# VHH binders against a4x776, part 27

Target 1, 306 residues: a4x776
Amino acid sequence: MSTSMSVARSLPGGPVAEQILAEVAQEVTQLRAAGVTPALATVLVGDDDASVGYIRIKQRQAVQLGFASPHVRLPASASQADLQAVVTQLSADTSVHGVLVQHPVPPHLDFDRAMQALDPEKDVDGMHPVNLGRLALGLPGPTPCTPAGIEALLAYHEVPVAGREVVVLGRGATLGRPLAMVLAQKRPTANAAVTVVHTGVPDWPRYTRRAEIVVAAAGVPGLVRPEHLRPGAVVVNGGVRYAGRRLLPDVDESCATVAGAMTPRVGGVGPTTVAMLFRNAVRAARRTRSSRTPVRLPDSGAPAGR
Below, E stands for the ipSAE of ESMFold2; O stands for the ipSAE of OpenDDE; V2 stands for 0.75 times the mean of E and O plus 0.25 times the DockQ between their complexes.

## First folded at step 13 (VHH; framework vhh_7pa5_2)

Design z01 (at its last look DockQ between E and O 0.46; V2 from the best seeds 0.00; counts 0 for: pae E 2.7 > 2)
Fold by ESMFold2, look of step 13:
Formats: structure tokens, C-alpha cells, sequence
Structure z01 (fold): chain B 306 residues (1-306), chain A 126 residues (1-126)
């Protein structure tokens, strides 16, 4: 193109998240009509103001969707054994369907170890090793939220994925690796030829220049530039870094002059990640129908319930 | 097979002290938080106190803070409640319960415990 001042079609995630959350709300309504109150438990270790705020937002969103939201708060000094005991109890509680431990935990605690103790069926993040194994094998289970959000975003905006060349730039456990598995699945919204590259590949741009879809998942601000893309490519900002309050995506905004479609810097993939968390939670409730009961104390002199 | 057996209740005058015990079996005691719950005559159950699995974190209902102390001995699979400065309002059937208290939001307001004992009666009379 010799003179065109084209701007890539925007792929906002907000409308995608709204659609997903509306579907979640309908599923919650159906479950409640059947006598099941979906419950998403949250665990906070410590009293960091930002973490307290994130929990309150998630609790409010859960209640707006019709979830019950049991909460356990541990002091910052809690031991690893204390954290794992909370996770074990929530895993065993049939009135709790999903569990979210607020990250980050204090540095003396091993977050990954705690998550491995969680019942995989209640893993709303979809990052438990059992659930990643299920994904790899094509078995049912919670899907990692950001990869699922990206698939939904592409589907919502009618971006063809099946049979297309997709390059995932980045190999992290939370996004790049599981995304490759998600987009290779045999279904109309996936079924892609997926290549994973990373900065350890000396000429990684040779792969992104051939790709019809590029998902940046490296967490390296500005890594993807216009010269790294074929004209008309679809570009998804999956990886971000913050400088204070400023969001620094992997994809330089000037890529919009070459790309055919691109997620915006703000309001792209992020909203879909949150929506997928609640989708995992309501699906967990469908699998494990339960309701909370009052504290059962025996009639005087009767044996305990056990 | 969870079994919780409370003991140590009795009659005491206001200002007195009692120490409750709860013998636990049928589960790995050291892996779970433990709680005390009480039921006063004519009233519903009331959460009293919780202790973490390691014993490093404790919490108390406002009505008992500063007067009651929860503790545990993981080697003996035993939970304790030291009750000091007892008041007539502390008169209740006291139960040992397995697990943490949850703070619920949404359309449920009742705390839940899956397992509790038969209880031990504490009576504080003027």
C-alpha cells in the first residue's frame, strides 16, 4: 500500500467479557432454580491494601452474578501449613465450588505449592497441574483464563482461526504454553497451526512475519513492532507489564498501521480473563451441586452427626 | 469416621474459670484448623473461636475476646479452650468443630462446619 493510512480494526475485550458474564449469570440462575447456590471462595493472606481491594472487587462481582462468596483471611505471618490447611478445607467442602487464593502471597509462602493442594475441580484459574494435563490430553476441565479469553475474543470478533497460522510469542506457563494447546484443539474456534517462539530464537521475527495471527505473550514491553508482522495480520496483546499504573503491552501501538486487526492497549485481553474466571466457577458448580447448610448441632443428648 | 469428644464442662460461679478439652480422631488433626461453637439455652449456634492447624493464628468472637484462649496440642490430637472471667451469658453447650470459620457474602449468612462433637455443658450461675 503506497499511500493508505489504514488503522487496524480494534478487538476490544469488554464486549466479549460482557457476553461471557451474561451467560454465566444465566447459568447461575438455572443452578439456583435447581436448589444449588454457586460459591466462589476467596483466600487472602495478609492485609496489603491493594490485595484487600482486589478481593473486595472479586467478591462484589461474584455477588452481582449470584454467587455466594465465602472468605478466609489469614495473617501475613501464617505458615505454609496454615495456608495449605485452608486450601484443603475448601477443597473438601461440598458447599464451595471454586477457590481463588489472592496472589501475591507473602514471600515466605509458596503459592504454587498451595495451588497444588487444591482440588483440581475447584481450580478456577485452570492452572493446577492436573488441569493443564487435562488440557494437553483434550480431557474436560477448567481452562486457563487468559488463553480461554483470547479464544473467545477471536471468536467474538469473527477472526478466522481454524486452519490459520498462529504464532505465540512467549512460552510462559500461564499464557504461552496453554494458549498453544487451546488454539490447537479440534473445534471451529481453534484448530490452528500453532508455532511457539520466544526471544531465545535468534530470528523469531521470521515466524511472526509469516503468521496470520500473532499473540504476544512474552511480558516484554514493545517487543512486537510493525516490521515483525505481515500486512493484515491479527495481533493480540496477551502479555503486559506495568510501570507504576501505566500498562505496557508487548505490542507496540504503531503495529496498528500494519495489522488488519489488533487488541487495544487498554480493555483488550484483560477483561476476558476475569470473565473466564467466573465461567470456570459456574461450571465447577454445575459439576458438584451443593448448598451450604446451617451449623448442625445435635438434639440434646443425641450422638453427633459425624 | 471423624470423632470429636468434648470434656471439662461444669458449673462455676461468675468470674470463675474452666478449661475445655476436645479429643479428636479419624482425621489428620495437625492438617486442620479447629473451632469452638456454643449454643446457649433458647438460642442458635454461635461461633466462639478458631485456631489454625499450626496453632500460629487464632481468632475469637467479640463476646469472648480477652477472656478465652484457644490452644491445641497436635501431638495429642487435642483442642483446648481456656475460659476465664466467666459470665452468666457464657452458659451454653460448647462444641468442638473441625475447620475454619468462613465469612460469607451473597445469599447465605450461616457459618458451616461439617463435623462437631456431642458438646460439654458450661453453666455460669449467680
Amino acid sequence: as target 1 above (306 residues)
Amino acid sequence: QVQLVESGGGMVQPGGSLRLSCAASGFTFSSYAMSWVRRAPGKGPEWVSTISSSGGYTSYADSVKGRFTISRDNAKNTLYLQMNSLKPEDTALYYCAKGYEYTWTGDTKTRTFNYWGQGTQVTVSS
Scores: ipSAE 0.276, ipTM 0.655, lowest interface PAE 2.7, mean pLDDT 86
Fold by OpenDDE, look of step 13:
Structure z01 (fold): chain B 306 residues (1-306), chain A 126 residues (1-126)
Amino acid sequence: as target 1 above (306 residues)
Amino acid sequence: QVQLVESGGGMVQPGGSLRLSCAASGFTFSSYAMSWVRRAPGKGPEWVSTISSSGGYTSYADSVKGRFTISRDNAKNTLYLQMNSLKPEDTALYYCAKGYEYTWTGDTKTRTFNYWGQGTQVTVSS
């Protein structure tokens, strides 16, 4: 009896990103037709080659989608005040609809503090405290890109999420925590029973072994192993580290032998994150248009004097 | 309303010096970078220099490096441009501009700055 080792179904993010970006492109076209050119500003501090490369990629993508792409580069020696001034300027610029500050910034700078100077409406990363608050309250606003991407990825691949037991492994501010909030939302592609496990949970595998969906968000390479999974579980690798150019996933590849579905090591959540950035940007541009539409107060029709 | 008023322009001989000033109002001056831009006859706007909000960082166009110095007095809401070793090619209308210059890709409209003054004329001639 050849135990056909059932390999987990792959959940690639590429097709998801393509779909989202196509939608974004359409929206951008519509906005342009309406006289609005969506603009996504990027801010780079320093000359880190990797960062420069990432910005270039994002700028290129922005242009391809029909965005204007204003860019500000600050030297590595820039002060906190300098960075905040740029963010403030971009926030005040009515021609700019989204702002991305490239992470990381030089160590002497406080990224979070700088982000607090950003207009939450222009926060395309969705990480502004106000937007996280909105998320927590179920209010509309920019959603964190990676969590949004994960939701979209699961939805695209028709993974049922609503009513399912989802375990998020990790409680980071950029992924674990916001993801838990996203997946708990009352939406057809969310509405999950979400459990967050972390280093404070001694026997976290107890939870993941029960989970129908496991999202690794810890940033610990090889943390999730087959023995930690329910057979047939859906496994999403959200946590990633790099050793040089090598991507080190939280989820060990061997998990594919137990999981029913799993994101690939490369091309999983990453592409979707980028797509969500642009979705946030175009939505930001749309919101600004709507606010500028003067609410024509109904002309109080003076009653024709009889 | 943002107002920028340039002054200090004039006619000078090659090798001469001028100091431009820009009085800013209608915004928190100390919170924004400031820039100088110039427009020569028949040419488009050219970025000249930028100074950070705190004054800790300055940048210059290659054409003016070593000759021009940008500075600011946040207490006076004033931007300065010391121009030394002036050349005929420096002849232009000089504008004070609010903020950093954005390098724009994907838009044909080179929107470098949102707010400009009326400019002050600098003429370098023998």
Scores: ipSAE 0.418, ipTM 0.752, lowest interface PAE 1.0, mean pLDDT 90
ESMFold2 (binder alone), look of step 13: mean pLDDT 80; pTM 0.783

Design z02 (at its last look DockQ between E and O 0.14; V2 from the best seeds 0.00; counts 0 for: pae O 4.7 > 2, unsure alone 64.0 < 65, placed apart)
Fold by OpenDDE, look of step 13:
Structure z02 (fold): chain B 306 residues (1-306), chain A 126 residues (1-126)
Amino acid sequence: as target 1 above (306 residues)
Amino acid sequence: QVQLVESGGGMVQPGGSLRLSCAASGFTFSSYAMSWVRRAPGKGPEWVSTISSSGGYTSYADSVKGRFTISRDNAKNTLYLQMNSLKPEDTALYYCAKGYEYTWTGSTKTETFRYWGQGTQVTVSS
């Protein structure tokens, strides 16, 4: 009896990103037709090759989608005040709808402090404290890109999330924590029973072995192994490190032998994150348009009837 | 309302010097980078120089590098441009502008700055 080792179904992010970006493109077209050119500004501090490369990719994508893509480059020696001034300028610029500060910034700079100078409405990363607060409260606003991408990825692939036991491995501010909040939202593509495990949980595998969905968000290569999974579980690799150009996932590839579905090592959550950035940007542009629509005060012209 | 008022322009001989000033109002001057741009007759606007909000960083166009010096007094809400070794090619209307110049990919936005003043004329002629 050839135990056909059932390989986990792949959950690629590429198709998800394509769909989202197509939607974004349509929205951009609509906005342009309405006289609004969505603009996504990017800020780069320094000249790190990788960062420059990422910005270029984003700029190209922006142009392809029909965004204006203003860019500000600061030298690596820029001060905190310099960075904040740029962010403040872009925040105040009515022609700019979204702002992305490329991470990382030079070590002498406080990225979080700089982000606090940004108008939360222009936060396309969804990482502004105000927007995280909105998320926590279930209020509308920009959603963190990676968590939003993961939700979208699961939804696209028709992975049931609502009412399911989801374990998030890791409590980072950029992924684990916001993801837990996202997946707990009262939405058909969320509404999960979410457990967050982390380094403070000595027997975290106890939780992951019960989980119907496991999202690795720890940034520890090879952390999740087959023995940590429920057979048939859905496994999402959100945490990644790099050794040079090599992507090191949190989820060991061998998990495919136990998992029912799993994101690929390359082309999983990453593409969706980028797509969500642009979704946030176009939504930001749309919001600005709506706010400029003069609230037609109802004509109080009720003539006093004789 | 953002107001920028340039002064200090004039006519000078080649090799001469001028100091331009820009009085800024209507915004927190110390929180923004400031720039000088110029427009020569028949030419588009040209970025000249930028100074960061704190004054810790300055940048110059290659055409003016080594000759021009941008500075600011945040207490006075004033931007300066010291222009030395002036050349006929420096003849232009000089504008004070708020902020950094944006580089735009895909859209030729001719306006790299949102706010600039009325300008001060600099004429370098023998």
Scores: ipSAE 0.024, ipTM 0.470, lowest interface PAE 4.7, mean pLDDT 88
Fold by ESMFold2, look of step 13:
Structure z02 (fold): chain B 306 residues (1-306), chain A 126 residues (1-126)
Amino acid sequence: as target 1 above (306 residues)
Amino acid sequence: QVQLVESGGGMVQPGGSLRLSCAASGFTFSSYAMSWVRRAPGKGPEWVSTISSSGGYTSYADSVKGRFTISRDNAKNTLYLQMNSLKPEDTALYYCAKGYEYTWTGSTKTETFRYWGQGTQVTVSS
C-alpha cells in the first residue's frame, strides 16, 4: 500500500458539496412555501452523448432539490438566431430564474454572443461579462462556480487563506482569472496575496515554491510536481482532463509527499462546482421574488400543431 | 394548426419607416414569447428582436437597437415591428416566430420545433 497518499491531509470536496446542497434545499423549501417555484432552465444544442449525459445529471439534481427543470433542445443544425432567440425567451420568462446553456455548442455557433443576450441575473455559471464585472467590484451577483467551490472547500477544511500567499497556476477565463478575484476579496475566507502564473512564465516554479497555497488551473496533466512546492503547502487541483474514464489532474499525486494538505485526485474540487451552480440558481430565484406574483409553469413539452 | 402571417413589408428609401405585422392563429398567442428574425440574400438567419408573452420584456440585436420597436396586442393576436431609420443593411425577408416549447418529462431526445411564417420582404434602397 502507498503511504504517500496518506501523508498530506486530504481535502475532499464531497462533504463541501453536500453542505452546500443541503443549504440550497432549505432555501428552495422556503421559496416554495412563499409561492415561488425556483426554475433552472437548460439548453442543449445537438445530441452529443457526453453533453446529453451532463444535462441529465443536472436535471436529476434540480428535481431532487425541488427546482422546476424546463429544457429546450435545439437540433445540431440550429442557427445563431435560434440560439439567441431561445436565450432571450428564457431571459424574459418570469417563471425561469436560472439559465444554463450546455457548452460546448456546435462550432458554427458563437456561445459568447448568445450568452451576452442572457439576463445577467439568470446566469448561473457566473460567466456573463456583467457578473465578472460585479465580482471585480465586490458587488452581489452569481460567482463562477469552480472558483466559488474552491473558496468554500478551503473554508470547510479550515485552511487559512487571509493574508496568505496564493499562487494560481493558469489564467483561463473560467477558473484562473476569476479565482484570483475571488481570493483577493476582503473577507475571512479570502483576503489573500494572489499571484497568477502560467506556462508562458519561464520559471513559474519559483512562484509556486514560495506559495502557501497553490491552485493548479492550467489544464495540463501532471504539470505540478513535488519539486514545485514548498514543504507543507496546500495544493488544490482545479484543472482536470480525462483520458477515457481516467481523471488526469494538473497536480501529480506524488505531491502528497511534500504538501501539507491536498485535494484528492477523485472527489476534490469537482463536486463543489455543481453544488455552486445550484447555489447561484436558488439565489437568483430569491432576488426575483420581491416583486413577483406566483409562478405559472409552462405546458408539457409537446410541439404545437404544424 | 399554428399559422403566422407576416405583412407590412415593402420598398422604402434609406431613413424611411415601415411597420410589420404578424397575425397569429392556432395557439394561445398570449402564452408565448414571440420573435422577429430576418434573412438577407445569401446570409444565414439573424435574430432581430424578442418580446415576452405579456409584452413587459423586450430585447434587440445590436444592429437594430434604437431604431426598431417590437410590440404585441394580445387581444388581437398580433405581433408588430416598428422599423425606423431604415438602412440598406436591413434589406431582408422578415419572419415572425413563435416562442419555444419547454420539455418537462426529462427527455433530451425530443428536439424543439420552431414555427415560422412565410415572411414579408423589406427592401431598403436609394
Scores: ipSAE 0.472, ipTM 0.821, lowest interface PAE 2.4, mean pLDDT 88
ESMFold2 (binder alone), look of step 13: mean pLDDT 79; pTM 0.789

Design z03 (at its last look DockQ between E and O 0.24; V2 from the best seeds 0.39)
Fold by ESMFold2, look of step 13:
Structure z03 (fold): chain B 306 residues (1-306), chain A 126 residues (1-126)
Amino acid sequence: as target 1 above (306 residues)
Amino acid sequence: QVQLVESGGGMVQPGGSLRLSCAASGFTFSSYAMSWVRRAPGKGPEWVSTISSSGGYTSYADSVKGRFTISRDNAKNTLYLQMNSLKPEDTALYYCAKGYEYTWYGSTKTRTFDYWGQGTQVTVSS
């Protein structure tokens, strides 16, 4: 009986990613049976070995899930106009449903400007300004991958979110802000009372100490410590940084002695982010099916006789 | 500024030959695939042929295979199309086009950018 009873339950992301990808594969099968082959196009500028490797991993996963995976390779010397023309042409190509431009691009190119040419419906990252606006307004659209992954992680592990007090620590455009919008949506996996705080709030621990769920999204290693949590809180580390190959989460590992549940240092939110990329891609292909022209009913104006 | 200047068109009898040239400037010619595209009277653009940046890969529309040969001189930034055994159906305005390569299901294809010259007219008639 002297076993530590205060150690937080682990909330690993690997099983979450596996479930999401299984659901994506089912949707791909349904779309193909309906005559639609989902296609995720990838664009690489140059020949950097690391970038080539990242593209190959994503292409392999796409093919394994049943996506067509067209690939464009531009020379390192490509102009901004060339990159934008490729993105524009892929946006217009009805056989392509999602587009991923591999980051980073060479220094003479403006990645954000290139993405302005992308059709928001094909934005698998969910970070196009139109799609962030849709999220803010509660309109349908691709969701940023890490925020969507966190919602799915909480749902998978049966962490109650609806009606709960959630504090998001961090206000970044790519994670903290969109996450707050995601968790406030009216649905069973969200519907939370969401408070956003950040290091610019001098007494931000006042908010985290009352929270049932704390999501660390600041990108400041070790920022969240045990004294910042209520006993039994659920703690999600959404923000990480690396020192070389070491993963440096925002949440200090000693928080496991106070938290009721906590994402692990390795294999937490990260795996879900990649899975959500493919969920956005298959949903983009599904929208193509739903936009098909309906058939006109026959002209019939007479009642049936008996 | 990308510039493409086609030349070498003219009138020729059926069965005759022409050689088209395309002088390219404003970009690194040797880094890009190049294509010939034609527009017949009253019709939309039709892809004719493509050549890889190095010249190591060529492809042709079925309608011109065996009759047309694409080539390039990267030292002179010039693309060529040798057209033999010309038919009235080859009558068109011919454009060269800067392009990029992409793969789909393991097959390599080329798509053109929207950088068009004025074209060169080829007319095949008795």
Scores: ipSAE 0.470, ipTM 0.774, lowest interface PAE 1.8, mean pLDDT 88
Fold by OpenDDE, look of step 13:
Structure z03 (fold): chain B 306 residues (1-306), chain A 126 residues (1-126)
Amino acid sequence: as target 1 above (306 residues)
Amino acid sequence: QVQLVESGGGMVQPGGSLRLSCAASGFTFSSYAMSWVRRAPGKGPEWVSTISSSGGYTSYADSVKGRFTISRDNAKNTLYLQMNSLKPEDTALYYCAKGYEYTWYGSTKTRTFDYWGQGTQVTVSS
């Protein structure tokens, strides 16, 4: 009996991103037709080649989607005040709808502090504390890109999430924590029983072995192994490190022998994150339009003098 | 309302010097970068110089590097441009502008600044 080692179904993010970006493009077209040119501003501090490259990719994508793409570059020697001033300026600019500050910033700068100067409505990363608060409260606002991408990825691939046991491995502010909040939301593509495990949880595999869905968000290469999974589980690799140009996933590739479905090492969550950035941006532009619609005060019907 | 009022312009001979000032009001001056832009007759606006909010960073157009110095006094809400070794090609209306210039990727349209003043005329002529 040839035990056909059932290889996990692949959950690529590329098609998800394409779909989302197509939607974004349509929305941008609509906004333009309405006289609004969505603008996604980018801020780069320094001249790190990788960062420059990433910005260029984003700029190209922005233009392809029909965004205006204003850009501010600060030198690596820029002060905290300089960075905050740029963020403040972009926040105040009514022609700018979204703002992205490129990571990383030079070590002497406090990124989080700078982001506090950003208008939460223009936070396209969804990482502003106000927006995280909104997320926690179930209020509308920009959603963190990676968590949103993961939700979208699971939905696209018709992975049931609602009512399922989901274990998030990692409690980082950028992924694990916000993802837990996202997947716990009362939506058909969320509404999960979410457990967050982390370095403080002894025997965390006890939880992951029970999970129907495991999302690795720890940033520890090879952390998730087959023995940590329930057979047939859905496995999402959200945590990524790099050794040079090599992507090091949290999920060991061998997990495909046990998992029912798994994101690929390359082209999983990453593409969806980028797509969500642009979704946040176009939504920000749309919100700005709606707020400018003058509330027509009801014409106080002067009573026709009899 | 944001107001920027330039002063210090005039007529000078080549090689001369001028110091421009810009009085800013209607916004938190110290929170924003400031810039100088000039427009020569028959030409489009040209970025001249930018200074960061703190004054810790300055940048200049190649055409003015080494000759012009941008500075600011945040306590006085004033922007300055010291112009030395002036050349006839420096003849222009000089504007004080709020903020950094944005580079717009994929567009030839440079949205330079949210606000600028009325300008002060600088004429360099023998």
Scores: ipSAE 0.419, ipTM 0.708, lowest interface PAE 0.7, mean pLDDT 90
ESMFold2 (binder alone), look of step 13: mean pLDDT 80; pTM 0.796

Design z04 (at its last look DockQ between E and O 0.62; V2 from the best seeds 0.00; counts 0 for: pae E 2.2 > 2)
Fold by OpenDDE, look of step 13:
Structure z04 (fold): chain B 306 residues (1-306), chain A 126 residues (1-126)
Amino acid sequence: as target 1 above (306 residues)
Amino acid sequence: QVQLVESGGGMVQPGGSLRLSCAASGFTFSSYAMSWVRRAPGKGPEWVSTISSSGSYTSYADSVKGRFTISRDNAKNTLYLQMNSLKPEDTALYYCAKGYEYTWTGSTKTRTFDYWGQGTQVTVSS
């Protein structure tokens, strides 16, 4: 009886990103037709080749989608005040709808502090404290890109999330924590029973072995192994590190032998994150349009004097 | 309302000097970078110089580097441009502009700054 080692179903992010970006493109077209050119500003501090490359990719994508793409470059020697001034400027510019500050910034700069100067409405990363607060409260606003991408990825692949036991492995501010909030939302593609495990949980595998869905968000290569999973579990690799150009996932590839479905090592959550950035951007542009529509107060029809 | 009012322009001989000023109002001047832009006859706008909000950082176009000095007095809400060793090629309308220049892609927009002054004329002629 050849135990056909059932390989986990792949959950690629590429198709998800394509779908989202197509939607974004349509929305951009609509906005343009309405006289609004969505603009996604990018800020780069320094000359790091990788960062420059990433910005170029994002700018290219922005243009392809029909965005205007204003860019500001600061030297690596820029001060905190300089960075904040740029962010303030972009926040105040009514022609700019979204702002992306490229991470990382030089070590002498406080990225988080700079981001606090950003108008939350223009936060396309969804990481502004106000927007995280909105998320926590179930209020509308920009959603963190990676968590939003993971939700979208699961939904696209028709992975049931509502009512399911989801374990998020990691409590980082950029992924684990916001993801837990996202997946706990009262929505058909969320509404999960979410448990967050982390380094403070001595036996975190106890939780992951019970989980129907495991999202690795720890940033520890090879942390999740087959023995940590329930057979048939859905496994999402959200945490990644790099050794040079090599992507090091939190989820060991061998997990495919136990998991029912799993994101690929390359082309999983990453593409969806990028797509969510642009979704946030176009939504930001849409919001600005709606706020400018003067609420025509209904003309208080003076009663015709009898 | 944001207002930028340039002054100090004039006619000078080659090799001469001018100091431009820009009085800013209607915004928190100290919170924004400021720039000088110029437009020569028959040419598009050319970025000249930028100074950071605090004044800690300055940048210059290659064409003016070493000759021009940008400075600011945040207490006076005033931007300055000291122009030395002026050349006929420096003849232009000089604008004070709010903020950093944006490099725009994917847009037909020619706007590089959100606000500009009316400009002050600098003419360098023998």
Scores: ipSAE 0.476, ipTM 0.795, lowest interface PAE 0.8, mean pLDDT 91
Fold by ESMFold2, look of step 13:
Structure z04 (fold): chain B 306 residues (1-306), chain A 126 residues (1-126)
Amino acid sequence: as target 1 above (306 residues)
Amino acid sequence: QVQLVESGGGMVQPGGSLRLSCAASGFTFSSYAMSWVRRAPGKGPEWVSTISSSGSYTSYADSVKGRFTISRDNAKNTLYLQMNSLKPEDTALYYCAKGYEYTWTGSTKTRTFDYWGQGTQVTVSS
């Protein structure tokens, strides 16, 4: 039940994540029955308290879902060569299906260079350049977790997206850019008219005030305020920043007085991001199931159908 | 092709010391972490120690901490294991392995590596 009829409908991510994780658990059970133990490897560099905590949560969830969870921890002083050697080893290991390198890494290390050495088929974050290219072309591949989570959240809560004006406020590589590509895909849960704006556009509010759906993806606390919204708009807070351990969302809570529906400050998009990570991981393990080879395939010279 | 040749094993009394060596070739030794793995009679492989490519990071199994020291000489493409205060329980065939060890949870798998040599026997008996 709603707590107030004068505020926006809440769009919690917890129920969405629960549904996705139930399907993942079923798929893991099927894989284990077929002799495949899905394995999600995690790599941590250093001992930052927040990063250690995130890894522990992911390891616990992996085991609860039935994954094996191999782990490699490197000291903060590890060299770039050490990090890339770990990634290369995990990429080559046929008993490992997904690999997660915890971000951020210490400043002397190049995270992007390390991630580019990872086998794209094991990229559970969906951020490898090959997988972003697949997304841009509409080809199969792991989808970036937060964008996929937002699509699933909107679908679960029955927010119409197809044919709607969606404004993505923010252009980061991990959310704003890939989300625009996700929501433009030709499918019932996407198919939107997507506009990307950012703080470098002096009058970006004129775009958000037209939008039926606004996704805040800038990582600038409190950036979106009530005057920036069309009455009745759906507002998704995809971007967050932390002051210590306190979550600072892009969308000010007062936006609930103008929006028709809005993700909550906590328990919104975040749970869906974690669920999509495991969905990418179990799908990576499913791709290992090529032991049943087709007897013969038809000639594939015909163009793809509609 | 990767080649790893262990040496330095032998028979020794409890409390004694041995120094194992591993000569590496067929790859850029300084670019890879290296590990020691042992196999006791009637048992599966047991990870002993790992050293990072630069030598700045080392780790040890609880059973050998404080007694064994892993080191490397990247100029000579050689990995070492100094074993002090040896116990009968340390009796095993010792292998040099290329790469990092994983810590597995949610599985009964022991650590495995793609490349190791023939091993060098260490026997600790009175």
Scores: ipSAE 0.369, ipTM 0.680, lowest interface PAE 2.2, mean pLDDT 87
ESMFold2 (binder alone), look of step 13: mean pLDDT 79; pTM 0.787

